# Ledger of designs, part 1: VH-VL binders against Mitochondrial intermembrane space cysteine motif-containing protein MIX23 (MIX23)

Every score and structure here is a prediction.

Target 1, 196 residues: Mitochondrial intermembrane space cysteine motif-containing protein MIX23 (MIX23), of Saccharomyces cerevisiae (p38162)
Amino acid sequence: MVDNRRTFTAPQSLLETNLTFPNDEPSLTTITVTRERCVDPSLIDSFLRFLRHGSDDIIRQKLNNYRKGSINGKNKCKEFLKQELYPNWQIRNNIISFCEKEAAEMKNETDQQCGNNKKTTAEPLIDARIDPYAARERAEKQEAQYKDWTKVTEWVANNRKIEQILTSTTEGILRQNCEQNNDYLKEFTQFCKDNS
Structure headers, positions and changes below count from the first letter of each chain, unless a header shows other numbers; antibody chains are not in Kabat numbers.
F, E and O are the ipSAE of ESMFold2-Fast, ESMFold2 and OpenDDE, as the mean of both directions, binder to target and target to binder. V2 is 0.75 times the mean of E and O plus 0.25 times the DockQ between their complexes.
[cut] marks letters that were taken out.
Atom coordinates printed by the task and the answers are left out, and those that the model quotes come from them; centres of patches stay.

## First folded at step 11 (VH-VL; from r6 with heavy chain G101A)

Design s2
Fold by OpenDDE, fold request of step 24:
Structure s2 (fold): chain C 196 residues (1-196), chain A 121 residues (1-121), chain B 107 residues (1-107)
Amino acid sequence: as target 1 above (196 residues)
Amino acid sequence: EVQLVESGGGLVKPGGSLRLSCAASGFTFSDAWMSWVRQAPGKGLEWVGRIYSSTDGGTTAYAAPVQGRFTISRDDSKNTLYLQMNSLKTEDTAVYYCTTARWSGFYFDYWGQGTLVTVSS
Amino acid sequence: DVQMTQSPSSLSASVGDRVTITCRASQGISRYLSWYQQRPGKAPNLLIYKASSLQSGVPSRFSGSGSGTDFTLTISTLQPEDFATYYCQQYNSYPWTFGQGTKVEIK
């Protein structure tokens, strides 16, 4: 099994907030995501919540401060987007994408084990007539694997939905407080390409 | 199979020090959050402290009664968790359990059998 | 600190009985609750996490429910090996805290 892992670090701007939230791990500024942690996403969820606590209200407050306090509010908005918001969004999306990829791999691995595909080092199918106990154990293992796959898949779907809602809402706030006609989602997409 | 084996418990006088060890096996230790939980004789469970995985920064948190006296550390090269206990008090008398929340970090999915620490004059 | 209060402290039951243990938090802890079983002379074992998720390998007769402040552990059909002390634990806020425990004894 390819030991896939990726480490993510929270943006520095979030660390400056003394906000404590339920089940927050304020000391968790860096998280390493693995397949196992996608299956049990408790820590990932905690980290994502922390990242998402840059709530729309906080964002509004920051943007209002830029508009009122700066002669060049537009420039401040741009800085906020590039230095804080887009990096935050990117981290969250990358985490979800990591688990999505793991889910796909989990599915493939499990399917290959069931299909006795000659191309993989998968355990051969056990003939239940020869060894019914081994066959049962294998079946139970496969069932457990599919269960885990389902969990990760559902988790990914739910978090994609959440991200869509959050980014859409934030885009609305940005249009109201920065540039009304700007496509911030497109801009974010470009940001991700430039920083990949 | 996941195994946690505590060692280092024993009799110590008040004000003394003791170091507990927990040998871990059967999982990627470096990725696991680890905790100590203690249980006084005939009493309930009490969380002592936790340490992040090394991959998550290895930060520690402690319960108030042991704050400043106890230190949790880990050696990933040895798959070992430690509890350094200083300035021991009679109320620290307990079975100390090494626990892991391998992936969740929050709930303890595996426990050692515990090691008894007795603080008595 | 979040105080966890279990009820009852002890109960007597017979094999085959339905057993319900409650845990109340002094403040809202969402679903950040776990349940443990401790048999006499043994280390605790995880039963339930996230208030209602059954730990792998735990019999299906165990179930957890609740959110916010009130939680329940249910054993649908008590088995001989279920006579033990049960603990709830919150991990919503530091310090993490346990309930006082509920001892399930043979009637």
Scores: ipSAE 0.877, ipTM 0.957, lowest interface PAE 0.5, mean pLDDT 92
Fold by ESMFold2, fold request of step 24:
Structure s2 (fold): chain C 196 residues (1-196), chain A 121 residues (1-121), chain B 107 residues (1-107)
Amino acid sequence: as target 1 above (196 residues)
Amino acid sequence: EVQLVESGGGLVKPGGSLRLSCAASGFTFSDAWMSWVRQAPGKGLEWVGRIYSSTDGGTTAYAAPVQGRFTISRDDSKNTLYLQMNSLKTEDTAVYYCTTARWSGFYFDYWGQGTLVTVSS
Amino acid sequence: DVQMTQSPSSLSASVGDRVTITCRASQGISRYLSWYQQRPGKAPNLLIYKASSLQSGVPSRFSGSGSGTDFTLTISTLQPEDFATYYCQQYNSYPWTFGQGTKVEIK
């Protein structure tokens, strides 16, 4: 049994919270993302909302709480980033990237079936006069595949925009409450390479 | 084709117990989220509870009126969803529908035909 | 709990009419709303999910719109098989809740 799926689990720090999230469905602590769930992303959207609310949406509270828990004078911003924020960002990015990969695969599959890269004069002719059901079936399948590809591609683009807004806003808050001269987004990129 | 077939409905006295079964076919049952929805005669639809797929944690949730009295379970080897109903009340009289949300987990894209549970003395 | 209120509770219409049913949530539910059709004596049938996405096999005369708290289901050209009760359902937050239903009757 071979499937295109990946399981994601909320970060441990978020699993230990007792925060209630209004207007959200009961939090899933683990989600399996599949191509089908990318096409109909209600469950993925719920999980992403859970992750975002438990991190970026309440970042000022998180920074304040982490300060109160640090008695020995160690730099708590760096620990918060590595322990809570960057892992949360990474999980969200990996979910979006999974669906982006699935969209690319869907397009490649549809392009191969339609012969988009094939020379038209060398292509076998399909004669609808002889087999109208085969011609209709191919057209319906192609339309459905492009519709699904479009849905996933639009979802990916929208969520990339959301992540850019959230992480840029969070970076501004980090500059005001931690080190002003740090490039947090570049640091996150390196974190992902080190923890891939 | 997706098929959901409920069974086990019937007449029971208040305080009694009943187990409903839902035989599923036409999809990968182990990946599906499953729910029970009921409809009292002449009334609207009411969600009873749900169970996640085993892959997504396998946990259950229930509506308040049935919490502590009803138990949802699944047997993935038999492609069967169960609803164990204990301490039945006349207010539990309804047609019980088995539903699945094989793609999203939250809305009900396939429904069984329903099985009638009547609770009366 | 999110209360879902449908309007009207019933309506009478003729084949060919345009029918609009509304559903109001007691709090914001984004676009996480579905619509179901239930013909007399039969199980419910999914029509619309995520407010406006048409389920496979559902005729294009059905459409949905809305976000936040106010949603509509529209049947552009009513057919004989469309005389049924219609329910909305929110799936934004636990517990999942249904509207009370809208009965569409032939006149």
Scores: ipSAE 0.005, ipTM 0.571, lowest interface PAE 10.9, mean pLDDT 82
Fold by OpenDDE, look of step 11:
Structure s2 (fold): chain C 196 residues (1-196), chain A 121 residues (1-121), chain B 107 residues (1-107)
Amino acid sequence: as target 1 above (196 residues)
Amino acid sequence: EVQLVESGGGLVKPGGSLRLSCAASGFTFSDAWMSWVRQAPGKGLEWVGRIYSSTDGGTTAYAAPVQGRFTISRDDSKNTLYLQMNSLKTEDTAVYYCTTARWSGFYFDYWGQGTLVTVSS
Amino acid sequence: DVQMTQSPSSLSASVGDRVTITCRASQGISRYLSWYQQRPGKAPNLLIYKASSLQSGVPSRFSGSGSGTDFTLTISTLQPEDFATYYCQQYNSYPWTFGQGTKVEIK
């Protein structure tokens, strides 16, 4: 199994916050994501919550401060977006994308194991008539693999939805407090391309 | 098969020190959050502390009764978890369990058989 | 600290009985609760995590429910090997804390 792993570090701006949340690990500033952690996303969820809470609360606070502040508010907004907001969003998206990729790989691996055609790497088809116990064990293993795949897939879908809602909400706030006619989502997309 | 084997327990006088070890096998130790849980004779379970995986920063947290006296550390090259216990008290008398939360970090999916620490004058 | 209170502290039951153990948290802990079984002279074993998720390899006669402050562990049909002490644990906030335990004894 290809040991796919990726390490993510929270933005420094979040680390300076005194925000504490239930089941959010305040000391978890870095997380290494693996397939196993996608299957059981408890730790990833904690990290994502930390990123999300920190981002939303900080955004509101900072934007309110910018609104109250004078002539250079627009420039401050731009800096905030590029230095704090977009990096935060990108990290979350990258984590979700990692698990999405793992899900795809899991499916492929499982499909290959179930598929009759590739003689070379597939464990010999256990004839259930010859060894029903081995056949059952194999079936159970495959079922478990599909179950794990389903879990990861659903987790990815749910988190994509959450991210969409959060980014949309934040965009609304940005339009009200920064530039009204700016397409912040488009800007973020470009940001991701530039920093990929 | 996942195995956790504690060692280093024994009799120690109040104010003394003891170092427990936990040898881990059967899983990627370096990725696992590890914890110590203790159980006084005839009593319930008490969380002692946890350590992150090294890749997650390796930070530690402790229960208040052991804060400042106990130190959790790990050697990933040896697949070993440690509990350094200083300034031991009679109240520290317990079976100490090495536990792992391999993936979640929060709930303990495997436990060692424990090692007994007796603090007595 | 989050206090975990189990009820009852002990109970007597027979093989085949339905057994229910409750755990109450002093504050809301969402679903960040796990259940453990400890047989006499043995280390604890994980039964349930996230309040209701069955650990792999654990018999389906075990189930968990609840959220917030009130949680329940149920053994649908008690087996001889189920006579043990059961503990709930919260991991919502530090320090992580256990209930005082529930001893299930043979009637």
Scores: ipSAE 0.852, ipTM 0.945, lowest interface PAE 0.6, mean pLDDT 91
Fold by ESMFold2, fold request of step 24:
Structure s2 (fold): chain C 196 residues (1-196), chain A 121 residues (1-121), chain B 107 residues (1-107)
Amino acid sequence: as target 1 above (196 residues)
Amino acid sequence: EVQLVESGGGLVKPGGSLRLSCAASGFTFSDAWMSWVRQAPGKGLEWVGRIYSSTDGGTTAYAAPVQGRFTISRDDSKNTLYLQMNSLKTEDTAVYYCTTARWSGFYFDYWGQGTLVTVSS
Amino acid sequence: DVQMTQSPSSLSASVGDRVTITCRASQGISRYLSWYQQRPGKAPNLLIYKASSLQSGVPSRFSGSGSGTDFTLTISTLQPEDFATYYCQQYNSYPWTFGQGTKVEIK
């Protein structure tokens, strides 16, 4: 049985803010991602925009608010990273990875159907003569699967690029406002291992 | 096979109330965003409002002409969408369609047959 | 609100003709536009989403194009069953809005 769904909830810290989506859409706090939603990702895109706007896009404001929340003026960057930023990055990464997994499964399914079809090439005329409508229907199904696979693969690639740009920019800001000699992206990788 | 069946339409006087139902089948109702779209006789389509899926929080939004007068709700145990219409006006006269936004949340891939609401003095 | 203007409001065409319907948004909506067909006395059906993606089960004679503010629905070889009113709908900016419709009459 294929389980092609997973639910994601925005981090609690983001849920306590009053951010709005661009285009005046009510914000989503929880999303269920399925293979079908990976193929037409408008809802996923809205959720990713919400997460990005509530973190990387306003990071300087967030860092200032953490400093103002300290009675003795201590730098609270580590707290911000673990409570807000890294959980947000992790959710976005997991959403993109879910759709990446679905794309790989779609390709595997298509490749198996093509490989199985080639294994039966010894009697291709008999298959078409027995049921020519089934042969045409199979070709149309495979074409549709390839189109869907292409859509998801392109979406994954684009969002991987966006995430790299955003997290690299954020790392630069963190080096300017927090610990300068910290490898924030490596620290995020360790955070994901500890919390997955 | 996706099926959406509206019911509850009828004749009502201005200022009255009416509740529409939409019975859904052939898909996982709790995962779907649902909308109401209306069409006045001889006129075009007008979005009325939507409700998020229960898994996405179940919140509602409405077009300005019906804000504060109409309420959308859902009962996932009965696979049913509702539209409660209060303080009805003659300009609310329309066929009301139940629609899904299953794959994207934003466009309407399946439609019911509609139910007629007539608001007349 | 984003206003959607369709052109023409109505047209007459013969079976086999190529028919083009235009939809213009009052502001940019990227590619978030859908097209619906409504036959007389029936509910609308989705034809095209995301400006150019054909809904499953829709004949290949239907196609869509455009982005930004200007969009086109094309029927390459008009059939008798294509007598209907066609609506565009934007879903980029809340609230969702429809064009006023284009009635296609078969001569």
Scores: ipSAE 0.000, ipTM 0.505, lowest interface PAE 14.1, mean pLDDT 82

Design s2
Fold by ESMFold2, fold request of step 24:
Structure s2 (fold): chain C 196 residues (1-196), chain A 121 residues (1-121), chain B 107 residues (1-107)
Amino acid sequence: as target 1 above (196 residues)
Amino acid sequence: EVQLVESGGGLVKPGGSLRLSCAASGFTFSDAWMSWVRQAPGKGLEWVGRIYSSTDGGTTAYAAPVQGRFTISRDDSKNTLYLQMNSLKTEDTAVYYCTTARWSGFYFDYWGQGTLVTVSS
Amino acid sequence: DVQMTQSPSSLSASVGDRVTITCRASQGISRYLSWYQQRPGKAPNLLIYKASSLQSGVPSRFSGSGSGTDFTLTISTLQPEDFATYYCQQYNSYPWTFGQGTKVEIK
């Protein structure tokens, strides 16, 4: 099996801010995401909280600072989006997508081992009459594998919901404080294609 | 299998210095957050400090009683964690454990056997 | 700092008994709590993480529950090898802190 991993670095604008973060937890500047970290996502959760707090959670403050520093705050909106907001959204999206891909691979691997795919050949039977400890241990390992898949799948679903709420709320704020007739989420999609 | 082996403990006078080492094997050391946890004789566990994995930025943090006196470092080429202890006090007397959070940065899933540091004149 | 308070400080029980140990945090820590076992003369080992997740290789007689500020560790059928001191540890916020320990003695 190939050891998949991907490293993500917080945007530089976040690293240079004087923001107060929850619980005074030291902020990571870089995270490497692996399957194991998707199964126990404490570190990923901390990194996502850091990214969200430094962007969507303080969006009005960020926009106000840009307007105070220019004679045309709307022109500065595009710079804020391209330099700060969209890169932050992209990093969060890519982290969630990495774990989503790992969950799909985990299910495929577990289905192959447990015979959940349709096959014509008989699957091996565990003979508890000969070795009852081995039979119990095998059943526990199979159940643990599906439990891990469930953990990651639920984490992905929950974080997709959080991202939808945050980005939809932020789009509304952008319409009120920048260009009202712009499709910011479509613009973000294009940003991701241009900066992949 | 995961192994953590501490060394470098011993007797030292107050105000002295000592360097502890922790040799690691059985996992990708550069991916692991490493911590030192101590236990005074007959007492409970106390977190001393941690160093992030090299892949996650490699920065350190310390408990207040040791801040400014202890320094955690790592050498990924040797799979070794270090604790430099300066200006030692009698209340630093403890067994020092090397521990790792190889799957999470926040709890300690593997522990070494510990090395005793005694600070006494 | 988040203070962790364990109860009781010690207890005695017979083989086969159900044993519960509690841990209370001075402020909310969600489910970010781990439990450790330390047998006499040995290093600690992890039993439970995220309040209720059993570490690989730990017997199923160990279980954990709780959220927020109140947590429990349960040993459903105490065995002779469970003679040990048990510690809780919070990892919701820096610095990481431990409870004072609970010594379990087998009669």
Scores: ipSAE 0.000, ipTM 0.551, lowest interface PAE 12.1, mean pLDDT 82
Fold by OpenDDE, fold request of step 24:
Structure s2 (fold): chain C 196 residues (1-196), chain A 121 residues (1-121), chain B 107 residues (1-107)
Amino acid sequence: as target 1 above (196 residues)
Amino acid sequence: EVQLVESGGGLVKPGGSLRLSCAASGFTFSDAWMSWVRQAPGKGLEWVGRIYSSTDGGTTAYAAPVQGRFTISRDDSKNTLYLQMNSLKTEDTAVYYCTTARWSGFYFDYWGQGTLVTVSS
Amino acid sequence: DVQMTQSPSSLSASVGDRVTITCRASQGISRYLSWYQQRPGKAPNLLIYKASSLQSGVPSRFSGSGSGTDFTLTISTLQPEDFATYYCQQYNSYPWTFGQGTKVEIK
């Protein structure tokens, strides 16, 4: 197994918050994500909850402190976006993307083992007539692998949906409190490109 | 196969110290959250403490009864978990289990067979 | 601290019986609950995690349900190897705590 792993660190600004969520690990400011942790996303979920910090109300409260329409207020909004919000979003997206990539790899590996891919490195199919026990074991292993793949895939899909909802909601708040006509999602996309 | 093997248990006097070890194998130890759970004779299970993986910062947490007296540490190069027990009390008498929540960090998917610690005068 | 209270503390049952064990948390713990089986003289084994997820390798006769404060472990058809002590554990909040255990004895 390719030891694919990535370490993520929570933004410092988040550590200054008094937000507590169920099953939060207050000392978990850094997490290393692996395939195994994507399969069992309990820890990742805890970390994501931490990152997702508070409801949109918290963001609204922060933005409400900025004078709407003033040059100073606009600048503060920009700083907030670049220094706190977008980095946070990026971390979460990167975590989800990591697991998404792992899911794809898991699928490919399993398909290859099952002979679904024409690649020459596929393990020979065990003839059940020769060794029915080995064949059964292999089948069980493959089934388990597909099960894990399904779990990760579903987890990714769910978290993508959550992120979409959160970012859309936040964008609405930003338009109300910062710049009404700004495309913050586009701006975020650009942010990610610039900081990749 | 995942294996956890505790060692270091024995008889100790009150106020004494003891260090338990847990040798881990069959999984990537450095990525696993580890815990100690103890069980007094004829009693239930009691969580003692937890340590993060080194990759997650290696932070520890302890149950109140052992706070300040017990220290959990790990040596990833040796795939070994440790429990340093100081200022031992009679109430600390128990079988001590090494446990792992390998990937979840929260529920213990594997346990050692335990090592007995007896604190007696 | 979150106190976990199991009911009953002990029960007698026969092979083939349906066995139900309950665990109540002193406060809401969502679904952050696990169940363990401990046979005499052995280390505990994980049965259920996240309140209802069956651990790999555990027989399907075991099932978990519940959320919030009330949880249940069910053995649909008790087998000879199921005579053991069962523990619930919450990992919602520190310190992590176990129930006092439920001993399932042969009738």
Scores: ipSAE 0.877, ipTM 0.956, lowest interface PAE 0.5, mean pLDDT 92

